# Designs tried in a protein design chat: VHH binders against Thymidylate synthase. Part 28

Target 1, 260 residues: Thymidylate synthase, of Methanocaldococcus jannaschii (q58167)
Amino acid sequence: MVLNINSFYKNCRGEFMRAVFIYHKNNQRMEKFYKNLLNEPDFCRICDDCYNCRGNWTFKNNVKNIVIEEVYEEFVDNPYDYLPELPEGDICIAQLHEDLLYELPLLLKEKGYKALIVPSETPHDLSLALRRDLKRVCSNYNIEFENPKPFCSLEKKEGNEYINKFIDYFKIGKPELEIEVENGLIKDVKVKISAPCGETYYIAKRLKGKAIDDLKEEIANAHHNYPCLASMEMDKELGDTILHKAGYIAFEVVEKALKK
Below, E stands for the ipSAE of ESMFold2; O stands for the ipSAE of OpenDDE; V2 stands for 0.75 times the mean of E and O plus 0.25 times the DockQ between their complexes.

## First folded at step 17 (VHH; framework vhh_7sr4_2)

Design bb5 (from aa6 with A97K; at its last look DockQ between E and O 0.04; V2 from the best seeds 0.00; counts 0 for: pae E 7.3 > 2, placed apart)
Fold by ESMFold2, look of step 17:
Structure bb5 (fold): chain B 260 residues (1-260), chain A 119 residues (1-119)
Amino acid sequence: as target 1 above (260 residues)
Amino acid sequence: EVKLVESGGGLVQPGGSLRLSCAASGFKFSRYAMGWYRQTPGKQRDLVADITRGGYTEYGDSVKGRFTISRDNTKNTVYLQMNSLKPEDTAVYYCAKSRHLYPEGYDYWGQGTQVTVSS
């Protein structure tokens, strides 16, 4: 009997990294990112022929979520009517109404957080104006800040000690694969870093047994069939949709793995 | 009703200065980024400068070091101080209001004020 136990990284003093996801009720994208790290058996139900391609691991003791009531008004006069006291944590992943998000860095500083990630899965998740303010305020508080668009574009950067550790510890961000090829066919695909939505495991399963010549079509079909949830709306900063950007990342990751 | 009223444009000699003002009404001014864009006939509007709700400023490459954007939330007014003006600064200058909560930039524009730099 073989028990597959995923390793959990600890910081330099043997402590686990702690991540807190904060988002509004009914934010399915953020909930999926959080639940991906729980890896409960019901997380992925895409395949008729499931063989547990994700494996048996969990970060349930290292992640928490905070679900905030929906905000329907354009402005929030008192953000603290919505924002609770934050738990202790190292890294916050957030999508919130702009007035709440504007206040979040102060709460993070007061609780000793070291990083803030605000993913954009739609053009409306973080305005360019607020991104600039958040970058400045977080820098003043010595809090690392990233706005990956989409979340699966998050990669390591010099100076991002805690975000780099987040990527290494939770194994999410810009995907990384190992691919074995035999006789022009993909024999096996190992997921080293997954997209935060979990699609990388599904892509890896879909590629097994496929010819190298079919990669573009297979990746595009897998990406379309997996509920990535990224927006199909044109994003002016990208010059494309965020969903298309995520698809290009998926293709680039497979191509990189084949060149190794 | 959102209203942006530019003023302070005019004719100035090269090397001179102008100060543009944009009086805003009909929205919670302090919650929005504000910007100045300029346009010559037949071209797209170009970013001159903008300022976030938190006061952070950004400038187009051709004006950096010469122009200064500022805001006064008590007067609901955004300013553009233009120094060391050049003939290529000749354009219609537009005040713009950002889209609150949206990254697509600016969603409302004033009618513009003409700036002409010539001998």
Scores: ipSAE 0.021, ipTM 0.430, lowest interface PAE 7.3, mean pLDDT 85
Fold by OpenDDE, look of step 17:
Structure bb5 (fold): chain B 260 residues (1-260), chain A 119 residues (1-119)
Amino acid sequence: as target 1 above (260 residues)
Amino acid sequence: EVKLVESGGGLVQPGGSLRLSCAASGFKFSRYAMGWYRQTPGKQRDLVADITRGGYTEYGDSVKGRFTISRDNTKNTVYLQMNSLKPEDTAVYYCAKSRHLYPEGYDYWGQGTQVTVSS
């Protein structure tokens, strides 16, 4: 259903933000990110005692996914054989073959996009060289560009007006929590910003009622039960796995919240 | 063997137009970004315009709005349409093949074609 994009993007707050995910078939990571924002009832049923901890929100009218065919060739002579016409939008989140990614900013410019986010969940999602070029090209088009590695590391930055708005609007990026502690126990946990995969909600649930001293273990368990899909392959830039970094982010967010 | 052959240069009056062509051979043309550079004696070679495989274009600041780079992959040719030419555009123009999929670094150059803008 080609939803007439113009009329449906108004949330209850009167703000309009259109996010378009574009990725190849069988990309489970990007699919998960996209579905997280849809927040359909069947998206997460990990817990036996599910009480819909995420709430009844949805961005189904604000987000769209474009799934393209897999690219098996190392080099694509004509990226436009794979790249479809893009809808109008504000922010694009993309994981694509590098030859396709290189051409993407031009297409985004033509459709009025203000930002491009290219998450790296594996060491091979975006080369350093292409990252540099994308940054340059996007800058030339007045398109904001970020390559969070992993996606849950995306944070607000000065100069990134639209990406910052994206984080605030969709409430995804580097996780942020508010934690209330009473008598050494976690009384309440509020998710301000969730990891794009939605893990932060699960963590929040798991932390409730737990002792401060047990939080590390609980977070570790949460990662196990709500599995991070980031790669376990060594990333040379990080000097560690992207999966580990995602784990560290999960710990840090709780620690940060407790210090407040 | 990679070969780049420029054509279309010549003498033109200020405000005039020229169309340069670069015929490429010896490589998979559609895979590589192409570019035009220009050089005057004693000066560095400067980027005029480049184009990706998919048609993304960039231009030097001095030629923006006046020059247009394009390519025809069926003909293995890259073009440079030069409008509103100025005396400052006088130079030898070189066609270049990128080393990479991106217009970064060039490994082959044409022989160059002289463009002279003069009254």
Scores: ipSAE 0.021, ipTM 0.477, lowest interface PAE 4.9, mean pLDDT 90
ESMFold2 (binder alone), look of step 17: mean pLDDT 83; pTM 0.844

## First folded at step 19 (VHH; framework vhh_7sr4_2)

Design cc1 (at its last look DockQ between E and O 0.87; V2 from the best seeds 0.71)
Fold by ESMFold2, look of step 19:
Structure cc1 (fold): chain B 260 residues (1-260), chain A 118 residues (1-118)
Amino acid sequence: as target 1 above (260 residues)
Amino acid sequence: EVKLVESGGGLVQPGGSLRLSCAASGFKFSRYAMGWYRQTPGKQRDLVADITRGGYTEYGDSVKGRFTISRDNTKNTVYLQMNSLKPEDTAVYYCAASRHLYEGYDYWGQGTQVTVSS
């Protein structure tokens, strides 16, 4: 009885996208990104006063996950003991042991994938050396490549046709909000693009009815209360923790929406 | 036991060439990024060039266009071809290996002296 607008495989312009998430068993972060796009009723259960701020939608017919057994050895001599034959797809989102990940671009090319996204939610999710390899190999295969750190920093870029479509189709990436203000109070908040962890819907819920002058504190409280799972470990490339960067993105997004 | 052994250093006139070699043993060479670093007395080691396991290179600004890093995984060896040498290239050159470039370097050689006379 519940209508899921996105269950039809195509948007209003006849476009569709197939995404494949591939990650190791017990990777809670990647599991959350995948399940966010399913939008099952039990995905988010942190509010006592829940009114389904996420709405009724699902991409269950457009996304698949591939769960790889845990790898405990430092080096994998035969990556294909772990890696399956890939399904058909357009975009792959991956976090894997580096010896497996090194092989992935070839598998993607052979199946006609157009893009690879490797998010970093910890400093250890992708080494700088392997990132250089992946970027160059994907470029040689005409596969778009991005390593957003964190995933909610993913923005559109010129030349990233398929990743830009991914962001528009699934409505995840760097968040985008529309905010309606009346008499100095937040009247309505619409989520246009959500963080891949789903936090943006929670932030939007927390902002409704609040005074504009109090928003910094409200956003900080919401970010700290939502289980985003990004690392608190210092990241040398960022000069800060990945969780803190995600928090700054959340504030920046709301500030941008108020100025528009 | 891990070993990185540099060779090919020496005294060269300005404008000359040298080829450095670094023979590696005791670790899975093909799974590591390799690099050349240099150090003058009293200063920290500076990156000269590095090369990923897949063969993709980066260079320091002062050597780009003059130096070429390469690797041969069948011989567990990384090379640095140094052309158009200048007195400012005088330093001890170190071979290094890193599984994770961001997180530091796992192995270092003992260094080889390169001296460009002026």
Scores: ipSAE 0.559, ipTM 0.835, lowest interface PAE 1.7, mean pLDDT 88
Fold by OpenDDE, look of step 19:
Structure cc1 (fold): chain B 260 residues (1-260), chain A 118 residues (1-118)
Amino acid sequence: as target 1 above (260 residues)
Amino acid sequence: EVKLVESGGGLVQPGGSLRLSCAASGFKFSRYAMGWYRQTPGKQRDLVADITRGGYTEYGDSVKGRFTISRDNTKNTVYLQMNSLKPEDTAVYYCAASRHLYEGYDYWGQGTQVTVSS
């Protein structure tokens, strides 16, 4: 019985937020992000001793996915052959062929969207050139725009009212933990914000009962068992792999939580 | 065959102006970001200006306010208007095309010489 505790995630104004995911067929990364928010009982079955560490929440009434056909061509002459009519929404999360992404802000504007998030999980998800264009166009349309690379690096920023609300409402973005320590051991770990892939819940579970000195190793092991789907390809902008950055984020989040 | 052909270079006095053109062929010009680079013998090639598919421009610090990059997709041409030229602007100027910018450029021209001297 999925306890509809969506009321727990209502913002202070009692407003519901609508998030629309749009991505190509066979995009496993975006699918995972979307399904994380659905929080179906079978979403995570990694642990042999599963006790439903995630809880019985769901955003199934707040999120939609639009899955479009794969694009194999380097250039799409008519993006609108692939882009469907969009539903009404507040926030759009998109990974699309660049020629399609180029057209997306206009469509979002017409439907009253307030923000566009384009996660980069691979170096090829969004070029620097298109990022610049999207930032400019979105600004012109009064649409907030972020390109987190990786998605779990998305942070609240001044001036990003709706994206900040998105993070707070759906509890996804750069992870945030509360850790209770007793006698040198992790007594409790609470997930405030989860990585969009849901890994933070698994990490939280794995950290419980562990010594502080063992946490680095435990986090590393957690990444192996709950696989990060970020690319291992070198990203020239980062000077490192996006996968490595995701790993660093996981470590930093725990470290930050321990300093509180 | 992909081709980038620069033109408009030459000798000019300090304070003068030049307009460089780069004619592109052999690829979908409108889908590429374009850029101008310059290089002097023995030195690295430096960004002068670039322009995205959507027309978003950026400039090197040394040329900001003096140079203007623009493009005409109907002519498959990128331009560099250079005003208030200085002797330090003397270099070979190269036109380049890129899909990604941060990953480098896919195509380069052969360059055109710009000399600023009294």
Scores: ipSAE 0.761, ipTM 0.895, lowest interface PAE 0.7, mean pLDDT 93
ESMFold2 (binder alone), look of step 19: mean pLDDT 87; pTM 0.876

Design cc2 (at its last look DockQ between E and O 0.71; V2 from the best seeds 0.00; counts 0 for: pae E 2.3 > 2)
Fold by ESMFold2, look of step 19:
Structure cc2 (fold): chain B 260 residues (1-260), chain A 118 residues (1-118)
Amino acid sequence: as target 1 above (260 residues)
Amino acid sequence: EVKLVESGGGLVQPGGSLRLSCAASGFKFSRYAMGWYRQTPGKQRDLVADITRGGYTEYGDSVKGRFTISRDNTKNTVYLQMNSLKPEDTAVYYCAASRHLPEGYDYWGQGTQVTVSS
């Protein structure tokens, strides 16, 4: 019997999600998001006393990256001079020069992608004008679109079937913790959803054994010590820096877990 | 050299219509978001409407449903169709271009006066 390859992959994709990260050379933020999902032993080297708080998981068979050269010109007349053929995938995570990013939804549509995430770690990672364009073009192509600012603000949303699955499958997005407390001390911290940079595992390690009193300073110190690459530049849309927003998210996540 | 030249302003009766045009040159028009702003004496310029390079629009609350922004990339021109005009629409209307709407406009026109009868 002749298999309908298209029908077969549609039925199977829901269980084996494939994510593709595409970004310019030297984009340390996007590189870190990608490498977080690989979970290679050398990913995190913050602690003197490392005991592999992240565990032995990996998504290396589900995630690919595409690194393209820097674009120095303000306008790109021929985006395909830079953009490669895309691999097969379900969801794309991208940060690119505006003229390249403008073309990306068409490439995604042609390859059958279901979602596009463009994180903003600086105020300049995605202009408000291009965000409006991307939202509408993706909608016309039946591609889900989100611009989390920062990436660790990404949460589930009604109507975002594939992005919701991304969060559940890869366990990254707006962090979620379970905290057990005994005798006023944090006994155990379980990471349910990690920030895409991996910081949440480090925070969880730093909290274990601490008194529940005045955890704010411990969380702030952990956030500072972890290489969070979010911008300290004031963001007009947020009315604050993106780094501060990420820090507030980390604090709120711990508070939420303590109330349970 | 960059030029934004507004035209189509003038005197019109309440309830009337007017179409503003802004002819652009000296930059890659199709790569820019375009906007219309208005200003009365002693006040800051207020957004009337803007339109992205892809044609997607936003409007100020007081003009929504009455004004329509559009663009023609083959003529490097952005338009503002103003219907159901009111005396409160009286202002100098400015064309603007930016890669980074809504703030940080790169280029501004000289303005065109729109006066809706008292």
Scores: ipSAE 0.449, ipTM 0.784, lowest interface PAE 2.3, mean pLDDT 88
Fold by OpenDDE, look of step 19:
Structure cc2 (fold): chain B 260 residues (1-260), chain A 118 residues (1-118)
Amino acid sequence: as target 1 above (260 residues)
Amino acid sequence: EVKLVESGGGLVQPGGSLRLSCAASGFKFSRYAMGWYRQTPGKQRDLVADITRGGYTEYGDSVKGRFTISRDNTKNTVYLQMNSLKPEDTAVYYCAASRHLPEGYDYWGQGTQVTVSS
């Protein structure tokens, strides 16, 4: 009996949250984020001893992807040649050419969106200048805006009602774990919030039965086997690679869980 | 050919005002963030002010409240209104254009000298 997790996460009004992903064709990162929420049986086949560690849930009725044509030009003279009419939704997750992103808040406003999330997985996904612009414009439209870099760094914040709800509803963002330790071994690991790519489930699986002293190595190995798709290119804002930051987040999440 | 040409610099007394202009040509001006930097001999170039494509402005701490950056896309020009000038504002001021901050600036002007002295 596939317990539809959606039945458990109705808002106070009994409504489901709607998330719309919009990205360019061949964007494997965004595709992975989207597919993670679908949680199809073939989404993850990394383990030889797969026992469906993710469980039987899906947000297929809550999420939609809009895949647009790739943009090869540095400048897009008419963004609306690429931007389709958007469906109604609550939260938009977008990775687009910057010239398209400039136009996106207006479109979202017209359709009643409450939040825009623009994850950066590469240094080129969103410039600092555009981030400033989007933040300002979204604010003017009463749209919450976040640019997590990487996506797995997305945290709840005061004032971000809908983004916070997004995190709680879809259980993605900065990972959160509950870890039970017994006799120096990891007895159980519960995923409360997963990285949007789904890696946290794999990490959780790998940590079970391991000694506390071996966790660092185990996490490192997990990253190797469930590859992070964040860029290895230097990000000038971070002074490091986004991939490294993602790795640090994975370690921190486990450490935090152990301190509880 | 891409060009950024600064003008409006000169000698001014403390407390005075200057307005710098940077005329841009040879690129899609409206699609770039613009910035003013200043540099004194032997020192690093420091941000004075920048303005995004959308008109969002930021300022160096030392010039906040005194300087104002603005842009006119119809004229492909960025401006820096400098009020309440101080001797420490003496520097060569450079105009710069960037498509993707903070990746860097794509284009730089030749600079214009601003001297604040009694």
Scores: ipSAE 0.690, ipTM 0.864, lowest interface PAE 0.8, mean pLDDT 93
ESMFold2 (binder alone), look of step 19: mean pLDDT 87; pTM 0.874

Design cc3 (from aa6 with Y102W; at its last look DockQ between E and O 0.87; V2 from the best seeds 0.77)
Fold by OpenDDE, look of step 19:
Structure cc3 (fold): chain B 260 residues (1-260), chain A 119 residues (1-119)
Amino acid sequence: as target 1 above (260 residues)
Amino acid sequence: EVKLVESGGGLVQPGGSLRLSCAASGFKFSRYAMGWYRQTPGKQRDLVADITRGGYTEYGDSVKGRFTISRDNTKNTVYLQMNSLKPEDTAVYYCAASRHLWPEGYDYWGQGTQVTVSS
């Protein structure tokens, strides 16, 4: 029996949340985010002793991906040659060429979307200029907008009703754990919110049975074995790499859970 | 060839006004963010104002409420209306163009135009 987690949650209209991913062909990062929510049995088989630590759930009926052709040109004169008609949805998660992204809010407005999430996994995914444009345009259209850098840094905040609901419904964003400790050992780890890539489940598994003093090393090893796809290029805004930030988030999440 | 040509600078009394223009050519103007910077000898260039391709503006703290940046894509021109000018506004003002602003910075710069505010 497959436990359908989405059956317990409804949007503001009493409906299931609908998320639409739109990205270019060969975008492995966005593909991973999307597939994480599908939770197919073959999504993760990293462990030799796999016992399906993720569980039997899926959002396959709540999520859709739109994959468009790669854009190689610096400038796209006709963005609509690439942008298809969008389906109905509540939340859009997008990584696109900037000339395409520029047009996206209008399309979302027409289809009644309530939020746009543009994750940055590289320093070049979204410029400051376009971030500013998107933020303002979305505001004008009453569309919530976030640019998490990386995607696993997305957290709930006041004023983001639909994005907050997105996090709670799909259980992805900045990770949250519940950790049980007994006699200095990790007894159990529950994933409340997972990184969009699904890494948090793997970390949770790796932490079980470990001593508190060994957790830093275990997290580092887990992060290496479940490879973060964030860029190792220096991000000037962060003053660090997005990959490092993702790593820090993983540590912080465990530390926070232990303090509870 | 890419060109940014500033004009409109000069000498003005405190409290006066100037309007700077920057005529752009040689690139897809409508796709770029535009900005005005100013610099005094021996100091770094400071942001005065910028405007995105979408027309959204930001200003340096010292010029907020006094200066207005705007653009006309039909003329490939960015403007800086400077009101209530002060002696401390004296500088060479530079026009700049950027595809992304961050983290790449600005792609093109003008030669600059002198603005002098003095009684």
Scores: ipSAE 0.842, ipTM 0.931, lowest interface PAE 0.5, mean pLDDT 93
Fold by ESMFold2, look of step 19:
Structure cc3 (fold): chain B 260 residues (1-260), chain A 119 residues (1-119)
Amino acid sequence: as target 1 above (260 residues)
Amino acid sequence: EVKLVESGGGLVQPGGSLRLSCAASGFKFSRYAMGWYRQTPGKQRDLVADITRGGYTEYGDSVKGRFTISRDNTKNTVYLQMNSLKPEDTAVYYCAASRHLWPEGYDYWGQGTQVTVSS
């Protein structure tokens, strides 16, 4: 294996990807996305009957987080008082005060990043104005840009070479399952791509052994039991809450896997 | 107190041009997206053009290629250059400001300036 910058893990094919999560202190949603990729033993503690449905893996050598001090003022006159020099990386996942986020693409360009993902877990995580600016500036810098709302809606797109690799390498984004059925019962569920919060492994565990006829109720119950941090606030762009959108994605993913 | 003051409206013949200006005060203009909307009595306000703090523009379908929005952050002013005017462009034109362009709408509105296109 060849270590890039002396600390990054490469997979068996010599491939690797370096992801940097940058977010404000106390951003529990971004912290959870980052820690999902670490997969430390204490990441998930929901089940009384836990058998480690996530398995034993980690991307700790491929991901880094940068925690920025909280910003309470509406306007930041000097964004670079908060923004550090970035480490080397390929993809940045960010949620920041908009005055800081406005400056981020230049820092990414100067460090050779190839993509920026700004998830929206609440209606106000990224404004429409800034989304337009980021899309255009990133395009001018040859940086791929996506604003998934929620993060678990992120899927591959033509032209998104590096974001597509991110999804494949870290196995997070819009969930993808393989389901084996025997005698009308779910025999096994394999998680190919997990929601970035990690809930897809929990859903897969809860589906094992269940009748195909009962799946809507089981998925809804699993989604309610997993701490999904997406907002319950109505989002006018979606015409629904972001939490409901995440639930519909969970249902869609299972339905797609059964249809194959 | 936030103020948006439109000027430059008036009567023009079809095919003519007008330049609207909107002078802004009372807020951090350079941090806001700015827009122009128009309204005919009895109808909803329609987007004419908007421009983000970064200078990236969008236009309503009926004005693309004829109208140009621009901004000058040193003068706290947004402009609408209106070329090849048609009678259908007759309306009250409103300047608007929004930090974010949320779907809920704009934060601030001007009082409007009348544009009339007729022979």
Scores: ipSAE 0.635, ipTM 0.862, lowest interface PAE 1.3, mean pLDDT 89
ESMFold2 (binder alone), look of step 19: mean pLDDT 84; pTM 0.850
ESMFold2, look of step 20: ipSAE 0.632; ipTM 0.853
ESMFold2 (binder alone), look of step 20: mean pLDDT 84; pTM 0.850
OpenDDE, look of step 20: ipSAE 0.834; ipTM 0.928

